# Designs tried in a protein design chat: VH-VL binders against Laminin subunit gamma-3 (Lamc3). Part 4

Target 1, 177 residues: Laminin subunit gamma-3 (Lamc3), of Mus musculus (Mouse) (q9r0b6r508to684)
Amino acid sequence: HIRSDFRHGAGGWQIRSMGVSKRPLQWSQSGLLLGLRGGEELSAPKKFLGDQRLSYGQPVILTLQVPPGGSPPPIQLRLEGAGLALSLRPSSLPSPQDTRQPRRVQLQFLLQETSEEAESPLPTFHFQRLLSNLTALSIWTSGQGPGHSGQVLLCEVQLTSAWPQRELAPPASWVET

## First folded at step 7 (VH-VL; framework fv_ivicentamab_arm2)

Design k06 (from f5 with light chain Y99W)
Fold by ESMFold2-Fast, scan of step 7:
Order: structure tokens, then C-alpha cells, then sequence
Structure k06 (fold): chain C 177 residues (1-177), chain A 120 residues (1-120), chain B 110 residues (1-110)
């Protein structure tokens, strides 16, 4: 697994803004403040980049701490590699209602073409080509408007890998022809 | 052709139980987010429950603890187990598939619905 | 939290008319809004998702627009097949318990 748990700092994560200078991250022992403004993305450090083909079909897991009565904002994972770029939608929704405070939720993003936001996803070989030389992995919010709390914390990011452990091949029915 | 067919509705007394079925054809139910949506006679649409392609389940607050959404992949069928039924649960219950990308494409395929009447 | 107010509740129109239905959210929902058509005794049919994306097979006379808190469904030249009840639905939050439908707009023959 490649992971950032933010216990000792921001771990190389950066806010990227097109057309403006990089804005400092707000860090605490509880995590990174996920207060992204219009046009901003939270960009992963180099340990999440490069050849990530062994993570094909495996999740990127985000652990978030949300305020009381709140829900995570709409979050997307943006990937760039081998001259390609795409956005992934979560493959899981937040857990059912949780009355405990502070509330933590997990979002999973499967690294496969069926998770793409676009209605016409990349063919499998192009998706795997993108993962063979991942140059950016970023967190951004889509459809976010005024009124979203800036109090959502990113507590952990995990990129799951099946290697060197043996990988169970998916059933033939999972290969959508 | 892609199709959903509901069954299992009927008349039940308050406090009773019913299990609704939704048989899918033309696609594999386990690959989609699947919903139950209801409509009381002469009223609007109300979302009830969803099961993700990964098996996670979510419920309207008034349904939580009483209703259970599930699926049987071998039968390509979605279910809604309804317990502790109330008169307010009287409605046509539809199963509906969320579009190609999870919930974000809207509900693109619907069954014809099955009527549940909760009355003494 | 996401109250959806749909207006008008009923409108009378003639074939060939331009019809506009409005849906207002009590707070911003971005573009996470779908429009459905329902005929009496039938299941709803998805017309538009993500505020403006027309479903395949849906006639081009249907158009969705808007973002944030105000959305519209426009039928540019009403056809006999279009007399139905129309619903908007927001699905902004990852918590589907917050998903809400508008109250519906019945488009009836004048």
C-alpha cells in the first residue's frame, strides 16, 4: 500500500491552482483541511506517481472527517499519465448515518475504466497505459457551490496494490465486451 | 432489451412484512447502483434505498431499521424486505437502475412498479 | 436540507407551445439535477441528467439548463406525447438520504 496518514505533517501534498501561486496547506494532527477553492486541486506527492499498473482494479481510499450534520462534498480523483487525463467518480458512497462525533467516512475510487466520470471511458489498454506512467494524482471537488464547509479534513489517502501478493483474476463476466 | 420487473406487492396489515422482488434482464444487476423509489397514490416520487455495485446499502431515514435492500447475483434480482409496515408506506414501489456512472447519470431504467397497500 | 420547489404545480398548454418548468433548490446543488417524465399509470422516464445532459432517444425539443439553485426544463414545441407530469431530482450529496424530488409539474392539455 502507498499511504499518507498526515500524522507528522502534510507529507508532500500541495494545493495546485491554475493561474495563481500555490496556497499553503492547513495541517493539524487530525489531518489536512480540505478547503479547496474554485480551480484548486490537492496534488499527491511523487510516491503515488510513476508505474502504478499493479493498482489497476484496486481502490484509492480517502478517509475524511466531516463536521456534525455534514456530508463530504462531491469529490473526484483526477489522474494524468502518458498524455492522457481523466476523472474518477467514487465507487462507494459514505456509510449510512453515523451519530458519533467527529464523524469519519471513507470514499473508494477503483482504478479502472468503469469508475471514469466520462460516459465513454478509455479502453482498458489506454487506462493501463495511463497507469504505467502516472504523472499526477489529484483530489478536486466538482459541482461545489457556496455554502460548503471548509471544515472537512482529509485524514488518510491509501493507494492499494495487489503485488507482490497473488491477485485473484476477475470472472469473465466482469470483462465487459 | 434492458428491463426491470417488480413483484411481491399486495395488501398487508399494519405491522406486517412484505418482500419485493425486481428481476433484471438485458444487464447484470451487480454492475450497477440499484434503487427503490416509491410513489403514494396521487403523490410525488420518494427515494427509499440504494445498493451500490460494491454492495454498500443506504436508506431514507424513515426506512432505516425497517427496510433492507439486497440482491441475489445468481438470480440477477434485487429485493426490498419491508418490516413493521405502516399505513404511510402504501405506495407503488419501483426499482430503478442508476445510469452507467453510479448515481451521477440519474435513474435511466425503471420497472413498472408493484403496489403495496398497508391497511386493516 | 435540500428542499426542492418545483413550479408551476400545474400548467395548461396547447400543442406547439413553448413550455418552461422551474425547479429551485434551497441551497446550491451544483449541476446534480435530473428531470423525469411520468405518464399516468407508468413508471418515470429519465429525460436529462446533470442538469443539461439529454438522454439518448429523448427528443431534442427537451432542454435542461441552470446550475446552483435555479434550474429549468424547456419543451420548445409541445407535442401530444408530452402531456405528462415532470419531476426534478437533486442528487448532489454522496449521502443519498438527502436526495429529494420536486413536487412535480403536471402539463395538461388546454
Amino acid sequence: as target 1 above (177 residues)
Amino acid sequence: EVQLVESGGGLVQPGGSLRLSCAASGFTVSRYYMNWVRQAPGKGLEWVSIISSGGSTYYASWAKGRFTISRDNSKNTLYLQMNSLRAEDTAVYYCARSGYRYWDSGMDVWGQGTLVTVSS
Amino acid sequence: AYDMTQSPSTLSASVGDRVTITCQASQSIGSWLAWYQQKPGKAPKLLIHKASSLESGVPSRFKGSGSGTEFTLTISSLQPDDFATYYCQQYYSYSPETWTFGGGTKVEIK
Scores: ipSAE 0.006, ipTM 0.521, lowest interface PAE 11.1, mean pLDDT 81

Design k07 (from f5 with light chain S95P P96S)
Fold by ESMFold2-Fast, scan of step 7:
Structure k07 (fold): chain C 177 residues (1-177), chain A 120 residues (1-120), chain B 110 residues (1-110)
Amino acid sequence: as target 1 above (177 residues)
Amino acid sequence: EVQLVESGGGLVQPGGSLRLSCAASGFTVSRYYMNWVRQAPGKGLEWVSIISSGGSTYYASWAKGRFTISRDNSKNTLYLQMNSLRAEDTAVYYCARSGYRYWDSGMDVWGQGTLVTVSS
Amino acid sequence: AYDMTQSPSTLSASVGDRVTITCQASQSIGSWLAWYQQKPGKAPKLLIHKASSLESGVPSRFKGSGSGTEFTLTISSLQPDDFATYYCQQYYSYPSETYTFGGGTKVEIK
């Protein structure tokens, strides 16, 4: 599994706007403050990038810490590679929780070719090509409301790749042009 | 008292334009997700558009390019600009507040609605 | 696209009856579904959010249940004030079609 647990800092994650400009992240011992503004993305460090075909069909798991009275913002996972881009929604939404208490919430994003933001789902060979040279993996929020959503902490990001699934990886031919 | 009041409805010809207003009292629109929802006579509810507290806008596919949602925070008022109107746009238009936390509630406060009739 | 189908479109009932309205999503929406009540000439009123969470001030005879693709609204003992049209609405498909309503179920006097 490739992981960022933010125990000792931002771990190479950066806030970016259109991939060009960036502003400083706020870090605490519990995680990164997920206070994204319009047009901003939280971009993954290099260990999440490159050839990620062995992660096909596996989840990216985000662990959030939500304070009392807060709520997780609607989060999208954006993937870019080989001139392609795809945004993924969580495969499951967190169960309704009593908002009077702090809570940890996990969001899972399956690395597969279906996306509601794309005009149509990517053909499998296009998605495999995207995964063969992943140039960006970013967290962004769509329509984030005010209130305590800016107090939500990103505690962990995990890109899942179990060893049995490595032997079932997509054929190398899917990487070709 | 938390209240939404729509205005600006009326009779317009096909191809015409109309701007609806929704005045809020008892709360601040900039702190909520705000919606427009319509209902044709004798028909069901149909979502039109939403504007987030951060200003992001989203539209029903049939409304994209013709309708524009906006707000003026200084006037605490929500707007819907409707262009290229068609007979099938005839409906009562409601403004509605989504809960402060989008994950936590539906549309909890609604206006009374304003009738838009598109007819020759 | 998340199509929401309600059944029945209309039902006739008497005061004191148990009424059940069904809502089916074309794809899983988790528990991200709200129920609304609308009386003639009035704006809708939110009854239930997150499939089963009753709104403050809504009578306990209203109950929502279900998850995934199948949901129900039950009124355990129908009162005169409950004759209205009821709508389900998903809010899972953000930011695409942010809300999608069912076609409505009219509960009328038998």
Scores: ipSAE 0.000, ipTM 0.453, lowest interface PAE 19.1, mean pLDDT 79

Design k09 (from f5 with light chain G30S)
Fold by ESMFold2-Fast, scan of step 7:
Structure k09 (fold): chain C 177 residues (1-177), chain A 120 residues (1-120), chain B 110 residues (1-110)
Amino acid sequence: as target 1 above (177 residues)
Amino acid sequence: EVQLVESGGGLVQPGGSLRLSCAASGFTVSRYYMNWVRQAPGKGLEWVSIISSGGSTYYASWAKGRFTISRDNSKNTLYLQMNSLRAEDTAVYYCARSGYRYWDSGMDVWGQGTLVTVSS
Amino acid sequence: AYDMTQSPSTLSASVGDRVTITCQASQSISSWLAWYQQKPGKAPKLLIHKASSLESGVPSRFKGSGSGTEFTLTISSLQPDDFATYYCQQYYSYSPETYTFGGGTKVEIK
């Protein structure tokens, strides 16, 4: 697995915006401030890029710290590679990582081409082609956070890789009798 | 037991057509990347075509427009429709399974092969 | 566009010998290379995938190594059952029309 836990800093993550110089990222011991403005995205360092085919069908997991009574803003994961791009919405509702305050939650983004949450679904091989040479992995928010939602911290990003073994044969239940 | 069995090979005249079948047992073809690979007598292996688990199809440049790979989920069978056959297409044709993802493994299950002879 | 060059095309060996077969890709394929064994009149058998991952049931005397453009299949102590033709095959290309087998290496008895 590839991971950023931000224990010692921003870890090479950068805020980028088309045609504008990068603005400084705000870091604390609790994580990175996810205060993205319109047109900005949080871009992953090189360790998340390149040949990521072993992550096909696996989740990218974001761990967020939200203020009491708050919720994460609408977050999308943008993937670019091999001249292709795909934006994914979370594959499930935010799940709490713990029950303490301030609350921590996880968002999972399933790396699949026909996700119900994909804006522009890709044919299977095109998506795997994108993953074979990932040139960008970015966190983007589609809306402005109301009130103090903008004080959400990114605590961890994990790119999940399958073990280097083939997927097991389908269970007997695939056979209709 | 996982196996693939090809059929449909035979003698055909130049310009003719043949449809090869590859019946699968012990697994579901629609969940895998499936390949056709050929081997001319005394020659090496040559990749022909692949169909993805999502149904996308791809072909060797010399096969594009003449050959069509397909599946029939109800029969759990892979097909290769071969049109405008040439003497150079004479070969044993194998069907072969890749993984649930095309890069999970190499081609781990192969049929016995079926001989296609293109001759007048 | 990925040319796969195997060497040697033929080698003669005795039982117990260490045999080495090389496969070179014209462009980097990372580690996305498989090795196959084929006996006369039979279908190929997958030995190794992802350059070095041994298939279940394949004897440990077979070893794959390498990455990028240079790959090697080694048989540490050749057995009678190992006299066959061996092929490498890249499956790195994100354009399947460029999938390519090497020319093959025939391992013959001395």
Scores: ipSAE 0.007, ipTM 0.559, lowest interface PAE 9.5, mean pLDDT 81

Design k10 (from f5 with light chain G30D)
Fold by ESMFold2-Fast, scan of step 7:
Structure k10 (fold): chain C 177 residues (1-177), chain A 120 residues (1-120), chain B 110 residues (1-110)
Amino acid sequence: as target 1 above (177 residues)
Amino acid sequence: EVQLVESGGGLVQPGGSLRLSCAASGFTVSRYYMNWVRQAPGKGLEWVSIISSGGSTYYASWAKGRFTISRDNSKNTLYLQMNSLRAEDTAVYYCARSGYRYWDSGMDVWGQGTLVTVSS
Amino acid sequence: AYDMTQSPSTLSASVGDRVTITCQASQSIDSWLAWYQQKPGKAPKLLIHKASSLESGVPSRFKGSGSGTEFTLTISSLQPDDFATYYCQQYYSYSPETYTFGGGTKVEIK
């Protein structure tokens, strides 16, 4: 498994716009401030990139700390690789919570193709190709902007990998969900 | 023992329809990308269509709208429905397995082929 | 408009010769290219996948190389069983605007 817990700093994460690194992240002992400006993405360090096919059908888990009166912005995970790009929405959202207290929430993103061709441009084969040469894994928000109310912190990112399973022939495959 | 066996080829008139079948044994069709590839007599290989493990379908430009690739998981069988057939569709049609879900490896298992002849 | 150009179309060679077949893509396909061997009246046989990965049971005299747009299949010491037609195939994109297979190279007895 691959993880960033931000215990000792930004861990190589960068704010990028149009593929170019821009400004330093605001960091605290509790995590990174999700203060993205127009056109900006929070981009993962190299350890999350490369051949990630073992992560197909597995979750990327984001842990957020939300302040009193705040709510997480609509977060999307953007993947780029092999000349392809795809944005993923969370597979599930936490149930509504009492907003009067600080809280930690987890968002899970299943690394699988979204709705088939009628709604999504990437078929399974192309998504597998994208994962074979992942060049960017980024956090993007449709509601994020400077001056947004509240301070949401990113506390942890985990990319899950599965061990290949084997059968007599052919090799076992992981189940699509 | 892994194999593919095509059937359903034959002589059809121009404008006619034909459905080809490809029965798989020794593996599960839904776990793989499955292809139809054709070869006109004395000519080279020409890709026709693919269905992904997730069910997405793609077609050569000349096949789109006339040919439909599908599979029946309960019968472990791949199909190609061919409509509005033309003389230039005359060829041996092969089905072929490619891409083991997470490890795309090219077309490693092929059927023997079934001949489709379109003439009057 | 054509994405896979294979050369030469025919090649005459003798047993023991070193044979080289070239495949050119009109745009980068990374390493997503396979090589196939076909004998008359038979289905194609996969020799090499991912540009250079030799399939189990295929003799070591077959070697694939290249990436991006230029690819080569080399047979280092041609054997009688190697007289056949060879095809390259990209599996980077199944776009209907591009061909999946090269035109083929027939390796025949000199």
Scores: ipSAE 0.006, ipTM 0.500, lowest interface PAE 13.7, mean pLDDT 78

Design k11 (from f5 with light chain W32Y)
Fold by ESMFold2-Fast, scan of step 7:
Structure k11 (fold): chain C 177 residues (1-177), chain A 120 residues (1-120), chain B 110 residues (1-110)
Amino acid sequence: as target 1 above (177 residues)
Amino acid sequence: EVQLVESGGGLVQPGGSLRLSCAASGFTVSRYYMNWVRQAPGKGLEWVSIISSGGSTYYASWAKGRFTISRDNSKNTLYLQMNSLRAEDTAVYYCARSGYRYWDSGMDVWGQGTLVTVSS
Amino acid sequence: AYDMTQSPSTLSASVGDRVTITCQASQSIGSYLAWYQQKPGKAPKLLIHKASSLESGVPSRFKGSGSGTEFTLTISSLQPDDFATYYCQQYYSYSPETYTFGGGTKVEIK
C-alpha cells in the first residue's frame, strides 16, 4: 500500500495549475484543506508515481472529513503516464450519513479503463502502458474555493497494490471429497 | 446506437409493490451511473435514485426504505423495486444514464418512461 | 439539501423572441448544472451540461451561463420547436438527493 495520512504535514502534495506549482496548501493536524479553484489540481508526491501496474483493478481511496451540513465536492482522479492521460470518477458515491455531525467519507477510484460509451476511453493495453510509468496522479474538483459549502479536509490517500503472491497462494482451507 | 427501454409499470393498489425494469442496449450499464427519475401527471421532474458504476446507491429522502435500485450486469438491466406504494407515487418513471465522468456530463440518455398508477 | 428554484414557472413568448430562464441554487454548486428540454409526452433531452457546455446536436441559439448560485438559460431567437418545459438540475452534491431538479419553466406560445 502507498499512503499519505498527513499526520506530520502535507507529505509532498502540491497545488498545481496547468502543471506549474502555484500556491501553498493549507494543512492542519486534521488534514489538508481541499479547496481547489478553477484549473487547480492537487498533485501526488513521487511515491505514488512510477510503475503502478500492480495497482491495476485496485482502488485509490480518498478519506475526507466533512463538516456539519457540508458535502464532498465532485472529485475526479487524473492519471498521466507514457504520454497518455485519463480522468476517473469515483466508482462509488459516499454512504448516506447524518449531516448534522462532522463525518468521515471515503471515495473509491478503481484503477481501470472504465467505458463511458460502447467503447472504453482507453483500450486496456494503453491503460496498462499508462500505469507502467505513472508521471502524475492528481485530484481535481469543481474549482470551489475554500469555505463556501463548508471546509472539506483530505485526511488520507491510499493507493492499493495487489500482491502477486496472493493469487499464487494455495487455498488456506479445503476439504477433499 | 444507445437505448434505454423501461417496463413493469401498471395499476397497483395502495400498499402494493411493483418492480420496474430498464433494459439497455448499445452500452454497458455497469460502466455508468444509472438513475431513476419520476414525473407525476402535469408535474415536474423528481429524482428518485442513483446507482454508481461501483454499485453504491443513493435515494431521495422520501424513497428511502421503500424503493431499492439494483442492476443485473449479465442482463444489462437496471431495476427499481417499489414497496408500500402510495397514491402520490403515481408517475411516469424514467431510467436515465449519466457518465462516469460526473463533472462533465448530465443525464444524456433517457428511456421513454413507464407509467405507474397507484389507485386513489 | 441543494434546493433549486426556477423562474418564471411559465412564460408566454412569440417566435423570434429572446427568452431567459433563471435557476437559483440554495448553496454554491460551482458549474455543476445541466439544462433539459421536455416536450409533451416525451422524455427530457439534455441541452447543456457543466452550466455552459452545449450538447452535440443542440442548436447554437441555446446558451447557458452562470456559476455558483445563479444560472441562466437563454434562447436567442425562439423557434416553433422550442415551445417546451425546461428544467435545471444540479449534480454537485454527493449527499442524498444527488440530483435536484428545478421546478420547471413552461415556455408557451402567446
Scores: ipSAE 0.005, ipTM 0.512, lowest interface PAE 13.4, mean pLDDT 80

Design k13 (from f5 with heavy chain S53T)
Fold by ESMFold2-Fast, scan of step 7:
Structure k13 (fold): chain C 177 residues (1-177), chain A 120 residues (1-120), chain B 110 residues (1-110)
Amino acid sequence: as target 1 above (177 residues)
Amino acid sequence: EVQLVESGGGLVQPGGSLRLSCAASGFTVSRYYMNWVRQAPGKGLEWVSIISTGGSTYYASWAKGRFTISRDNSKNTLYLQMNSLRAEDTAVYYCARSGYRYWDSGMDVWGQGTLVTVSS
Amino acid sequence: AYDMTQSPSTLSASVGDRVTITCQASQSIGSWLAWYQQKPGKAPKLLIHKASSLESGVPSRFKGSGSGTEFTLTISSLQPDDFATYYCQQYYSYSPETYTFGGGTKVEIK
């Protein structure tokens, strides 16, 4: 699995608008502040990019920390690769929660073509081509800041693969600890 | 063939309650985001409520606390429980299917609608 | 959170005319906009999803365009079957008011 947990900093994530970095990220030990403005995207570091075909059909999981009285903003995951682009919505909406307390919310984005029962935004061939050379993975919101969602923190991003790391453990000779 | 059929509409007095049903055939409601949309006589479309594939529910601000969307997956049926009804709730109520998994393609399948009249 | 404004409210046109309907969102919705056609006494019918993607079985004279906050539906050569009310609808928001419709545009015979 590929992860960013933001324990030691922004981990290479950047706010971009039309591919250009616009503003510095606000980081704390609890995560990155999701205060995206119109036209801005939070762009993933290189470790989430490249050949991600093993993640086909698997979720990208975002963990958010939501303050009392707050709610997560509408979030889309944007993928670009091989000259193609696709925006994904969460596979399910977050459950209604008691907003009087701070809480953690997980959003899952399935990296999968829609079933035969529904229209697909991309044929399987094109989606596999996109995943074969992922050049951008970005988080995008409604384009409005704290007035809509409050002070929401991004605590973790996980890109899931079909092969769990424990099944494909590196050779013991490479492990130092 | 995919189909939605609403039932349960009728005449009800202000302050009363009514439960609408929406029976699906040709597809499984648990695999789609399902909506209720209403239309007052001679007026435009107004979104009422949605239930996600995961079971999360959301409502128009005017519907919160009075209306409850639910589904029974074993009966492949969507419901709208309406309480504390007002004259301005008079409308044709449609159920509609939208999205599948991570892709929302708009509301591609609609029922015929069921008329709810709130009058004394 | 998202207001959808359609213009005009009513449009008079003749068969063969090019008709354009505009929809404006109060804030950016990307391309997450659908267009519907509704005839009197009938349920709405989805014409276009994702701002510009034509639904199967919908005539090619219907075209959607736009992104962000400004969107248009164009009927390149109006047919008798096209006299109806048209609605835009955003499906970008995950707020409690998840989907919002425009006020509608009635296309009637001149």
Scores: ipSAE 0.006, ipTM 0.476, lowest interface PAE 13.6, mean pLDDT 79

Design k15 (from f5 with heavy chain Y32N)
Fold by ESMFold2-Fast, scan of step 7:
Structure k15 (fold): chain C 177 residues (1-177), chain A 120 residues (1-120), chain B 110 residues (1-110)
Amino acid sequence: as target 1 above (177 residues)
Amino acid sequence: EVQLVESGGGLVQPGGSLRLSCAASGFTVSRNYMNWVRQAPGKGLEWVSIISSGGSTYYASWAKGRFTISRDNSKNTLYLQMNSLRAEDTAVYYCARSGYRYWDSGMDVWGQGTLVTVSS
Amino acid sequence: AYDMTQSPSTLSASVGDRVTITCQASQSIGSWLAWYQQKPGKAPKLLIHKASSLESGVPSRFKGSGSGTEFTLTISSLQPDDFATYYCQQYYSYSPETYTFGGGTKVEIK
């Protein structure tokens, strides 16, 4: 799996706006502060990019540290590759928790097509092309949340590869005839 | 063309059970967030439940423990199993997809609704 | 707990009028708000998502604005087809059990 745990720094993640790096990240040994402004995105380093077809149908997992009384901002993943772009919502939402305690929350994003476009002849094929040459993987947030959301930390990002672990075949949709 | 067609509504006694179906055409339910939303006669819209593209399910607090959302990918159909029905559950039940085009999309396709009446 | 308050609950208007509907959230929801139109006996129709993004096929006379806690739907020149009930809906809540619709605004012929 490909992983950033932020224990030794920002690990090559950057805040970008309109494709240009704009400002430095705030880092601690607990993680990166998620304080994105309008139009900003948190962009992944090169190790998350390139040919990610083996990650089709597998999760990208984000681990957040949320303060007492706080809520995580709405987070989305944006993927770009092969001239295509797609934003993904979390595939699972966090379970209800006692918000009076600090808590760690995991968000799962499955690397599957979640949108079908009427103009796209083969939406699955387009998503496969996007994953064959991933040029950007970014985290978006609306930038606002209730209470003390400004203290939410990104503690870990993990991208899972399903093959060759346990000698699993690549997804059937990727096998050519 | 994309369409959602609901069925399974009807008259049930308090304490009874009912299963609603929502058949999808023109798109795949397993690749979208799918919702159930209800509307009591003459009242506003009330969210009931969601199933994520990954299969995680969530419920309104008043529905938790009584209602179960599920899907059958082979039939491209969404379900709502309703147990321990109360008179207050009387409503038109709609299914709706969300997260279709982009993560920020609202509920862009709705079924026509199916009426559930809970009375003695 | 996100309460959504719509005003007015009813609005009388004539064809050609400019109509404004307001939606107030009890807590900040960023721009995670959608607007729906519902005609009697029919399912709701999505008009606007992400506070201001117009859906394909929806007439340009519909405009959404706002962020945080205050949102507005404006119909710049009311047409006969626009007499309906309108709902706002927040989808910011990270706990879907707290997803909320506004109470609705009936736009009636004057």
Scores: ipSAE 0.005, ipTM 0.506, lowest interface PAE 13.8, mean pLDDT 79

Design k16 (from f5 with heavy chain Y33W)
Fold by ESMFold2-Fast, scan of step 7:
Structure k16 (fold): chain C 177 residues (1-177), chain A 120 residues (1-120), chain B 110 residues (1-110)
Amino acid sequence: as target 1 above (177 residues)
Amino acid sequence: EVQLVESGGGLVQPGGSLRLSCAASGFTVSRYWMNWVRQAPGKGLEWVSIISSGGSTYYASWAKGRFTISRDNSKNTLYLQMNSLRAEDTAVYYCARSGYRYWDSGMDVWGQGTLVTVSS
Amino acid sequence: AYDMTQSPSTLSASVGDRVTITCQASQSIGSWLAWYQQKPGKAPKLLIHKASSLESGVPSRFKGSGSGTEFTLTISSLQPDDFATYYCQQYYSYSPETYTFGGGTKVEIK
């Protein structure tokens, strides 16, 4: 699997607005403050990009830290590759939780073609082509949730793969340094 | 019909260069991991290089720095640029397609091969 | 390095025989192994992928088995069309030598 746990910094993630005007991330040992402004996206470093067909049908997992009384904003995952783009919504809603205490919430985004209208957004082979040359993977919000959303921290991002990766070092092309 | 056809082989002097082409028909190369595999006369198969659908390249340790795999998606063609050729590079060179889900597929389509002879 | 050792190098057999070819990986490759058949003057043909998955159109007498470091290709009843050289190939690693072939086993008529 490919993972950012933000234990030692922002890990190459950047706030972008239409490819310009990168704003500094607010980081702590607990994660990145997920306070995106209108038109901003949190963009993944190179290790999440390139050929990601191993992740077809597998989840991208976001782990959030939500304060008491808070709720996560409506988060979407945006994918771009091979001249195609698609925004994904979480594949399942988190189970009801006690909001009186701080909580960890996981959002899963299955990397599969989805239908948001009568027609599928992308045919299967087009989605596979997008995953074969992923040029952007970004987190954005389609609006603000109820109050306290600005205090939500992004604690981890995992790109899940069917490949048995524990025994393999990532190729140099996947490492941003 | 799904096919791969290699070309560009021939006789070259040691230290010379040669570019092999592999034209695909019946499928789109940009959607597949594509390989070059060689076979010296009377010997076994030896993997040379692979290019992912995303453009990442990987090479046999002996090929690094001398050989470059590439593709032209508009021409649906795979290439192998071979530099600093040695007598031991004499072989039939095959291009081969890995399956669309390369992680659970072998090389399912092969070209006929093109002979490269490195000799003075 | 993911060295692939194939044995035997040459095997003499008669039509109707059960033939077994073995392939050893120097370290675990899971099930990420393919088997190929090559006839003289021809390109290789994929028989089996993912250690045991038979390719469409390949006769059921061919069977792949194994995982980790030891793999076998079995031909349950050898036919005249099966006299060929067979190769195993790993496709597990992202590293240099991402794909390595065994040395080949020539199945020839006894």
Scores: ipSAE 0.005, ipTM 0.457, lowest interface PAE 16.2, mean pLDDT 79

